VHH binders against Probable acid ceramidase (asah-2). Designs and how they scored, part 15

Target 1, 379 residues: Probable acid ceramidase (asah-2), of Caenorhabditis elegans (q09551)
Amino acid sequence: RKVDNPDFQPNCLVGGPDIYDPAQSEKVLWFDVNLDLPPRQRFQQIAKAYKKEIHAVFDVLNYFLTIIPGVNAWELIGNMTASALDKGMIMNPYRDEVLGIAEVLDVPLGNLVFLNLFYEMSRFCTSIVAQTEDNKDLYHARNLDFGQLFVWDIAAQSWGLTEALKKVSVNINFFKNGKLLFKGSTLAGHVGVLTAMKPHKFSLSMNAKVQPDIINVAKWYMGAYENTDLQFVMYFDRWLFENCDDFQCAREKIAGVKLLTGAYFILGGANPGEGSVLVRNTTSVQFERKLFDGANDWFLLQTNYDPDKDPLFIDNRRDPGNACMNKLTRANVGMKGIFTVLSSKPNLNKTTVHTVIMSVTKGYFETFIQKCPNPCWAF

## First folded at step 3 (VHH)

Design s45 (from o08a with L11V Y35S L45P E50S K59L P61A A75S V93L R116S G117S; framework vhh_brivekimig_d4)
Fold by ESMFold2-Fast, scan of step 3:
Structure s45 (fold): chain B 379 residues (1-379), chain A 126 residues (1-126)
Amino acid sequence: as target 1 above (379 residues)
Amino acid sequence: EVQLVESGGGVVQPGGSLRLSCAASGFTFSSYSMSWVRQAPGKGPEWVSSIDSSGSYILYADSVKGRFTISRDNSKNTLYLQMNSLRPEDTALYYCARDHGEWLPFGSYTEYFQHSSQGTLVTVSS
């Protein structure tokens, strides 16, 4: 019933020994993506560098998808996704970007499209935006939790998918017209961004909803060309960073876009108080929380639950995370403080792929691979 | 004020070796990822290699894999590029660059390296 002891809460590391050690922190590699190149070429350097690691992700997914004897669900899904592409359901430039990756990896296009879509559906997350006491800086940070599939390695005490995804985590500098446009954190093989920042302009992290509307995905598939105006969140994030230059533009476009699935958008900006969480359904904003809506709201924390709903008891990262931020206090908002909160259990757990720390005002962006040694929550 | 000073370039025969150095000042060197970028005469800049702040993550362009080695000494604020088995195609001005944590909105990616450092010339000729 209980995988880990619930009495580990709140395992807040604030005020304890310093657990932030840059010498022991694993950082992901940086790559340049030149958006002036033909779409097919843009991601081929990353695909070449991570060919073995991306194949390992496919291997883990194949174990899960082929658990039913006599049924190859992966081949069926791959074929259905290829059919959707032939019907024009995934628009350029994203279609050709994925095609270029498929060519390097020597895998069917449908399999890679499925991988890109799978990344959109199957994520738990914790995102934080916090204003420093002097109002000079805003910190935006997140844990990406992925791999809660039942591929548990008893000997390693880890999730097979999570460990594979750690190895494909990358940072990208996106260039346009010969200039740095924005920075993003993603998974090799994916053309969207999970977490991104336009230095000195705005930042964004996206958290998945616990129950994505799979019926809307099915309706989009059955509606063929008619529903191509609906945006996948991951691809919309790329569009946003290519088309907005400040927090206000980003907020407005997030509020107005029509999405295939709902999501939580956590925004940071360059000016004091520019932090918000927009809770999106497919057509509208359900809730919006902003820094300093209340006088003491110097931070916002979002997991995978609507503000008016309680987290599941076995997946309550919200309450421990909020308590740990309150223990940190506003006076201690900074890279080390925020990193310590996101390194506190259960916000750091066995499904945590990576941690991203950003500051729009400082232009700082880095992704860390963290270990969660036992005792650690399985999910 | 970020200052990057490259050295170690020169003229070598094909198959020879050179070690480039980049002395960094004006920032906390140990907190930034560093890159080597080169520009051949009459051509655009080409990324060569990157190393993260800790030295744990290293990446090379396909054209130099197995021949070049990037390294750093954080105690000396110095970045290195060991170049072995040099080819005529490696002839270029070599620049070091800080490519983490700070976005420079002025100049193109190519112009950034030209304005950030003077470069060091490597000529491979028989």
Scores: ipSAE 0.000, ipTM 0.119, lowest interface PAE 20.7, mean pLDDT 77

Design s46 (from o08a with L11V Y35S L45P P61A A75S V93L R116S G117S; framework vhh_brivekimig_d4)
Fold by ESMFold2-Fast, scan of step 3:
Structure s46 (fold): chain B 379 residues (1-379), chain A 126 residues (1-126)
Amino acid sequence: as target 1 above (379 residues)
Amino acid sequence: EVQLVESGGGVVQPGGSLRLSCAASGFTFSSYSMSWVRQAPGKGPEWVSEIDSSGSYIKYADSVKGRFTISRDNSKNTLYLQMNSLRPEDTALYYCARDHGEWLPFGSYTEYFQHSSQGTLVTVSS
């Protein structure tokens, strides 16, 4: 028997007033990144636009770490990351992309690289892929939850890191050879994309594991990294969108890649039934769930737990989310329906940074900043 | 059109020194990271050293640390490799390479680097 969150009652907003309204939710700004530019230049416009907001993220992280008695942990982490870059993998063009950002921000390279790695591994999420009843469209959407336990603001009743990350949420149009290649949702200062779509081709959202295997990351920091085939998930994600043109290519590359840490990959495609969740460890696919594995499996929902494991009692977004999708029914799959499910508590909570809605077939991509009115679960 | 022209190779005795140069043209040299890669006869390519566009971030292969120094002159569009305390094992054809500005799967020289030329031969023998 799965355990529900204590003292918090889920709400499912399905069947209520239509809560999809751009006026009810703030949209993030769009930026162009030209991949034909030298790597150092690609993200400098975004870094200049968000310099103050990115420094605010650094301030929250530094404040959290400087409360810990002893050596300056932020300086130590930065120096260790710089040493690991010297001893370990060459991560071009990503290192030069991050270096260009570091120059605009006037921060050490090691600390900014650490922030990029931290964004990938230290977040919680709800991702949904769902097939419309007429089989013409597939909707892919996610909540990005980040900032748990990072500086609680008693007066605002909010997490300091979550509020800072809301302010650095951006959308990017990536161009190559003068043409739009793909769209991504990210955080200013990050060169990876956590949620992305190649219009009319495929979509991806990546969820972190609640307990990832970090042994290869630890080996990389120690200079004991021996397997040069291993990749960081965020850099692999960028490579995937630059090199795959359909669901099958993306699925095959995700299944075959060797990773420094495991993750959940939620894939959507352009053809009916092209939706999958691949549960990855560092070397292989542990589990794969596909749309219509059962005849009535018209949606897949993934949080941060393996399918054979129960969520932690303070973080059961899986069961309320599945119940809300079942209440929505397949007939009501669409932008408004899926957005309503991701606006329902506890899938919407005090750590929710943003919500992304995608449709590969329509070429639709938007990121929304949602408010979570009280009562709102803290985790 | 991107062009990279290596020079400075030659025959040298063990313990000797050589300075390699790479003249770059057809792109904004000061905007790209540059690498030196070598290929010994009958063996695959081996990455030697990398320098970022500003010259501030430098990395070396363990086999050459303390003996080789990479540098660049952005005003002259030129990359350098100062090789000291040369060993017979350093005998190879040396190439300069520009980071392609497009990510490829990690761990492969051929996947990471573009516009390598004919190279410059370094022979370390008695």
Scores: ipSAE 0.000, ipTM 0.272, lowest interface PAE 15.5, mean pLDDT 79

Design s47 (framework vhh_7qbe_3)
Fold by ESMFold2-Fast, scan of step 3:
Structure s47 (fold): chain B 379 residues (1-379), chain A 122 residues (1-122)
Amino acid sequence: as target 1 above (379 residues)
Amino acid sequence: QLQLVESGGGLVQAGGSLRLSCTASGRTFSMGWFRQGPGKEREFVASIDWSGSYTYYADSVKGRFTISRDNAKNTLYLQMNSLKSEDTAVYYCAADHGEWLPFGSYTEYDYWGKGTRVTVSS
């Protein structure tokens, strides 16, 4: 028995005869969320549209969690999460938004909240922010990789959870006071955002750490709330887009927030040079990289590892991604160029749920579902 | 340990129908049917994903065979219609247990039945 591994050489599509064209790729559907509605009603249209697909995600997770004979782990986890919610684990409006979804899906609130929290702590990602040669535009893009280690399907040659998550990928236009406030990419059933842009203002993508600190999450489940200022990243991201209008506001709020777990924040702005990666622990900024810290730093790429740590040999998307960006060159920074890099293996792999391409200056935002036919790396 | 038991094979006249069943002793994830005819290599027939929503067929059986599953009974089915002499083979049920180990095999099923014989007479 052997698993597929990356070959550790860039399989970069840049400059090759086969070019991935984003115009020919499958796009996700757009939905409107009106934030002026009562929280319970905001996400019910999406929940109704994706009820079968969201239940399929629950089925995969329940299947995985039935590994212990005689223990209904799915029910136990749901009940523990419900107990934590009764003690104020998640604040409104997010709690009521999730409750509205649970009612449409006819599932226990605790299990749906657990799914939302599970999304925050178990993602792998590649995020890129890159400045065009003429300094007029900045492109911000990411692959969301999710579902590795969650049941390989030999018939489909894919991860069961990844394929289910592809089918619940959606784009949202968030409205407030009758006006478009921001755009986000998410998974149906989730009220947080991991990738979002306020047109002409700023953009954000969040990457999880490969080694998460879960002590604060454990404290919430046990009812030991020592610090009530702690935020879940996905809900903080929603707050950020509702309360900041530019790169500098976003940067300062990201730097100052207290988090339940550490994360990487990749931030893009409207002005030349407004691109940063903030490496966050629960209380402070550990590291910050900015566009043009060096003269040739026209792009930043972040996967799931701290800058001073080497990625694991089976999960090295950093080195091939950086090499492919350097092969692209600054002169070719644009939608097609960046999409080609994110379509290059192993940055595109069997765990890739979707790819988002953003441009703050152009107001462009789109999410694509990509196929990774064999030969394709498993993770 | 997971066991797969096939049933439903037998002798049938060309143009006839048979329904094969495969009962698993426990939980299964991806499942499929393979066959081996006299003097031939084992070949793929049909597969079905963990949910029962996605099915895949070999070109030789498309439109004639239907794969389905009943997860409550841990049972896989193959409905074979319009049988041809070329369908004569031992039919094997295969399953993946759905293990999440990162060093598992990603190309082959882990569990196999002993097979059930189908003979199509002219």
Scores: ipSAE 0.012, ipTM 0.521, lowest interface PAE 7.8, mean pLDDT 82

Design s48 (framework vhh_h_nbbcii10_fgla)
Fold by ESMFold2-Fast, scan of step 3:
Structure s48 (fold): chain B 379 residues (1-379), chain A 128 residues (1-128)
Amino acid sequence: as target 1 above (379 residues)
Amino acid sequence: QVQLVESGGGLVQPGGSLRLSCAASGFTFSYDSSYALGWFRQAPGQGLEAVAAIDSSGSYTYYADSVKGRFTISRDNSKNTLYLQMNSLRAEDTAVYYCAADHGEWLPFGSYTEYDYWGQGTLVTVSS
């Protein structure tokens, strides 16, 4: 397939005279989270550091939801979420971790839990896993796109929510028993991780489906899943990194988990060929794509669409992303090459919050904030 | 505690070579690959000058124009050590050389005020 809209034709930076250098990009701050601390204390340092920036995210969401004078939709949603929580709908330690953040931020627990749930359901992404030509390394990388349709700023030519989320993007080193357990990229105020890696073991990025299961969310608010084994995607990934030590364990748990909404799980491992995309519905695996399903399948790229379906015309990052990976070639798979592909438009767009580059084999993990200079696709 | 210790400085004649080392303790390069590392120098009576930097991946390097083509920065994650190979030394290279580490923030190379950890410095004197 090909991108045919002249406004967002593939603009592959690879092979040109001006090759993008990540040294020119801003990295997010690193924080340590000690999992040996009581859950309420684990995220309080991050919450204190980002209190103003997290309130700015709430302000954008409240502004978007304040469409009728006299109706406070944000307060209503917070109260509904608090009511659902009274029925035990979210498990510890995650509930107490979020509670600790809410206490620091001085916000109602229900609104902060809703923000965490909203991150689970409403994230657009490009994820890539690619094997180097010498088979020594596997690189796993992603763009997190979030904030489309949330408060366009005409003067700045940017999305208000996207710009707010850039400012709360953080990296976390998770420690347990005094030792590094895993690394994650997330948003301050969220206790799940959007992208994570256990050095020398496995890596994971999760992409949302374009149409989340709204009926299941409504049922959750009504308590229909009380006392079930239903997992929230973002909290399940925390559990996965705390309980799996290799690619095989991660694959089996991802395949068997029952989810609130379907998602794409992009998984990387420590051994050559350990890269896969599991297309999950709420109860089962719909599709699984693996590195080297074909002899020349040295990379996998996943956006927000099932492999057998065409992306929406306004959101076709799959075809240009694949074209740019093919232009890069396997010989140039590495941190610079993969970063350059994810810096190519429209994979880099006005909704791109951050870019994560990982290598399980090297133990490398970093998150970059990129600007998208005009011309830059809005979605 | 995080600490950086420089070594390898000394007296050398113009046109000679020296290799500086910076040993890190309290963190590891293989798991703390987020660390970008750099070399800075301060000549007598002058301000601090950025010399060379290497990113966490080891794939990206930067050099000041005054040293480009003569100095090479490298890192050895297995030894937790940063190196600066200095060739074709000139009298103008005489300075105290400092290593610095950036943990969790990607800084413009010239922004020394933002680096998290600094060594105590090692003196390099280039004279006949």
Scores: ipSAE 0.000, ipTM 0.138, lowest interface PAE 21.2, mean pLDDT 77

Design s49 (framework vhh_lunsekimig_d3)
Fold by ESMFold2-Fast, scan of step 3:
Structure s49 (fold): chain B 379 residues (1-379), chain A 124 residues (1-124)
Amino acid sequence: as target 1 above (379 residues)
Amino acid sequence: EVQLVESGGGVVQPGGSLRLSCAASGFTFSSYSLYWYRQAAGIERELIASIDSGGYTNYVDSVKGRFTISRDNSENTMYLQMNSLRAEDTGLYYCARDHGEWLPFGSYTEYDYWGQGTLVTVSS
């Protein structure tokens, strides 16, 4: 009964060890964030460098939300978020970090905080963690897909928000006490991390659920105070990398944290077999999948759907992604092989903002901007 | 603070041997991939050998079969055994731990953690 979508036919680029061509993929810029600086100053260099590009993101969102004559939805959302902030919606240091960015950009704080929340609720993702055949290395990689339904450009055959977000993709080295603490991939204007690695310790990517449970976020906006120990995922991820030094610490904290929304946490470690997917609701772990739970489970792939549910007909990246990993084989697990799988359609699609490749054991971390030449899935 | 200190450089005749050492402190040595780079006069710094946390090694073709990289995790030290030395092996030898970015063979970044270098001179 499951009908194959012709637009979702797997176009696996897997064929050999040199099929990865970094010359065809743009790398993002690296920035240093010194956590020893006052919070307000930490992200100002990035904000200054990307001021025009971040304003372009705001312009796309404002255009999309201009729906009723005499009603400015963007202004309303910004004012509602500002009201929630006055009631303690987010804690320092994160509030002051976002405030410092807002000052550089010359935008209302409420609208920038809303943008930060919007990034956390990113709609479509593919994350992979895979063990090499010799058990020496784990590779962890993800596509971040964002901008679906946000201003289709007929002439360019692209999503306006996706193209704007490609231009604000950055890599960050986070320093504390004069030492490199961890690496993250993010969007300029965002102070949280959705994809990060502490070199030689552990890695994490977070995937959103297709239908996020926003009831706690709505309660928070309305000033309801039931269960005030709930965390935003974006700030919890920052805390995790500042406070955990290995896979087991990270796994324990992810399992125990209480969240404003459910999410998928894809976790990689430094030791053989340290790869897991934790399917989180707001209070507990729903499911946990581990490398080698089955004898042939040398990789885990997570999109935006619970493991026991079928993906939506128009968004089946799970089945093609798994097929391409199986075609790659374990013997070819490595940076180039995994990148090739994530460059295969429909895992690479018109909403793909960037691709991150990580190896905890090698300390490798890089973000790539990819083009999706036609024919390319629009959603 | 991350520190890398090279030693073992010197003057040697063609065909001779040297063993370079890189003593590391300020990080969990066994968890990191480590690298040897060479810089000849008037030439950009180049990666010549690497060893990952699992002991897997890699070499540029010009040194393959002549140089051996190794590590002693109990002593927090990386070594480069250099045999059958040639005049073109002359240069400053640096050990490195990257800041978490993978360094492809033949490339490096100025943000990596570097030692001060040890001079190797091969002359007849």
Scores: ipSAE 0.000, ipTM 0.110, lowest interface PAE 22.3, mean pLDDT 78

Design s50 (framework vhh_enristomig)
Fold by ESMFold2-Fast, scan of step 3:
Structure s50 (fold): chain B 379 residues (1-379), chain A 125 residues (1-125)
Amino acid sequence: as target 1 above (379 residues)
Amino acid sequence: EVQLLESGGGEVQPGGSLRLSCAASGFTFSSYSISWYRQAPGKQREWVSTIDSGGYTNYAESVKGRFTISRDNAKNTLYLQMSSLRAEDTAVYYCARDHGEWLPFGSYTEYFDYWGQGTLVTVKP
């Protein structure tokens, strides 16, 4: 069968008979990670539980790379990453956390580190932060889209990598000093967090730029950033939740951090109006959008494009998503309303791995696996 | 100006105990995470333990339950109490200051902005 692109039409499920109920959706499993444990032990429970599913992710990536005849590209990439690790590519505790996972999975460390880094570069996302009409709550939610162009399955009408990544989606409760510190959504085998919330304090989702600074990534592989303060976004997010207790602390640290690649940070807080999108380059804030910066700004929506740039023709999730939020209206901001918007096409598409819904004030955090029945956008 | 000086190494029997010290000068000791590393002949430097500015501790799996890291901010001194010592604990032990507690990033396994000269621990049968 053909890709859905020629017949694609954006829909908005708000007010329609096909309203999607989050209570009917598949939820991912919860795991505890005790940060008081040695780094090598922290993620071993998750790695043991998902060993087969993580191997399936590696199998899809290896299959994609074996399309190049006479080159063992998977082995080459693993060896190149292992060489960079010998030069201190990632620091502890993250290096030893990944090493502990690699030992359980019985896979080369370099290939697992490559998978962790690949998540920095290849994600398409939709993030929303919206204030309820009574000003009592902020909802923060996101779709994580990953796996576009990685092994289309004609019979299943799906992307092989996306389907594999759905099966490794997990929720984590992070503990420190015997107490719950924060909650995160991630992929088994990954030690970073892409979506996280410190209950009653703040929430964060990170969206990748469609055009990452791949020159900086290449320079890093070659050892050009030795002895630098540059951060990978996934490790910075972990640090942020360990060291900040409110929206203002998180905002200041996000604004000041030096990054290897630019990213979009969508930030929510506990107080009315604490919602922002920070568009980051490697050294500075390019753009900052805040709730109520204009008359109708009761929500902010961020995909993978700078605010002053048009989305790619085949990947316009911004305009339909904004239209669907406006159709929802502020009066209907809540878990079900926001989930309905993120279940509307093309924000829900063939590459959507999972959907996270958060409420800082309620302490609510959940990750859902959604199906995208045909007709569904291929990207 | 910044200096780290390890001491307390020596020879000990298997199952014995030893206490290492690291004296720091030239910086605000209480503001930094400080780590212990070790290096056996012919091997790469291995992380042993870290204590942050707030007193939170972490240990390598190989030493967990046997070693205890602590700090005395009034004396600008880091300690490593080692017990139940094994032949494989034989190494030169180094004290290292992390580049930053808040936004750490390193390019090498040994990337820290300052290292001490080391102190030798030998576990003899």
Scores: ipSAE 0.000, ipTM 0.115, lowest interface PAE 20.5, mean pLDDT 78

Design s51 (framework vhh_ozoralizumab_d1)
Fold by ESMFold2-Fast, scan of step 3:
Structure s51 (fold): chain B 379 residues (1-379), chain A 125 residues (1-125)
Amino acid sequence: as target 1 above (379 residues)
Amino acid sequence: EVQLVESGGGLVQPGGSLRLSCAASGFTFSSYSMYWVRQAPGKGLEWVSEIDSSGSYIKYPDSVKGRFTISRDNAKNTLYLQMNSLRPEDTAVYYCARDYSGWLPFGSNYYFDYRGQGTLVTVSS
């Protein structure tokens, strides 16, 4: 018997009447970052172009924090972060890159660094890596979901922070020694990468854990980790793309790095079968899933939950996403097919900031801003 | 038309075993996570077990953990529940349910969209 449900659109668009075409979708702008420039200068063009939009993000965060009476929480968080920076907790070149942005924006350095760290703590993501039927190409894609509970707009039926973050979504071509080194999708004001690809070499997306161990982050803010090899994921990812030229190098460095918090690393490569999900705690690999560990494992999908844990009932994107990939079939793995899966509810929801589609083998990289027409899930 | 048909229920003595089956039709069974849920007389629905589309991820509540085993045969479009060491408190109508493939608004209590008509399991001496 059919259980009574609210009046929804079908959740999986594959084979349905509503087909999303990535060619008709809004794309973000491309910027060049020259890594040969002094660190302070590298991101200033993007900061200048997006000054008003970045200030709008700060305004939403400050407004949210002003609901705490008797405490200027935005100022307190900024001062705590500035104190941690003074103790050398963030290494150059990243510290000076953020400093250069802060100067253009005319904002306190500590608050901008906090915003950079806050992006790493994004709670909801869906990442997919999938091998084409002919084994010639690998597609890697993700939805970045952020902004839940941050200022609901009744008239627009949307989250204020999510809508502000859509407006600061950008693509970057990173250049070194006059040549393209790698491509990344980011938010203007952020110098780390959570989604990036080195064309014809490897790709990476990072998903946050819903239940992260934040004790190391708290200790970092207190200055307890000076002279340590513990890394922030977002800065480690930048280092990875500057220092690795293939899937194997990236896999080994991800497996061996010590981190301030655990994360999911979804990795794609240039050769058939080069796709993995590494479930990382602070010191080791807890679990690794690889393409073709089973005969029919032509794709891997990761949300924000360990494989031995249930998704929260209000946040089960894992099972619908897997079902939609299976309905797509391996024969239809490609930009349009994968985009259709990530345009299917609930993987597309009111907190979805952007969707990135990558192909290492084709050198393809693009970020899309999607609308989620009602009925659309708030979380 | 989506159809789920449970079978295998009946009367069994405490400590006994019973195997439930659910025949699925009208959809791509191998693409959906599946549930067993039960309803004891005069009580609400209680989740009994979950299995993902591949059979690799399985979960049980403490009340049945170690006694019940969920499994699936995607080639036969069939879901199973092996029930061992049955207790009088396991007496209930058992339903096969398909995972709700759509997102629900915050505060909704459903994550399955179809269930069968149920099969009665009575555990008594």
Scores: ipSAE 0.000, ipTM 0.141, lowest interface PAE 19.6, mean pLDDT 79

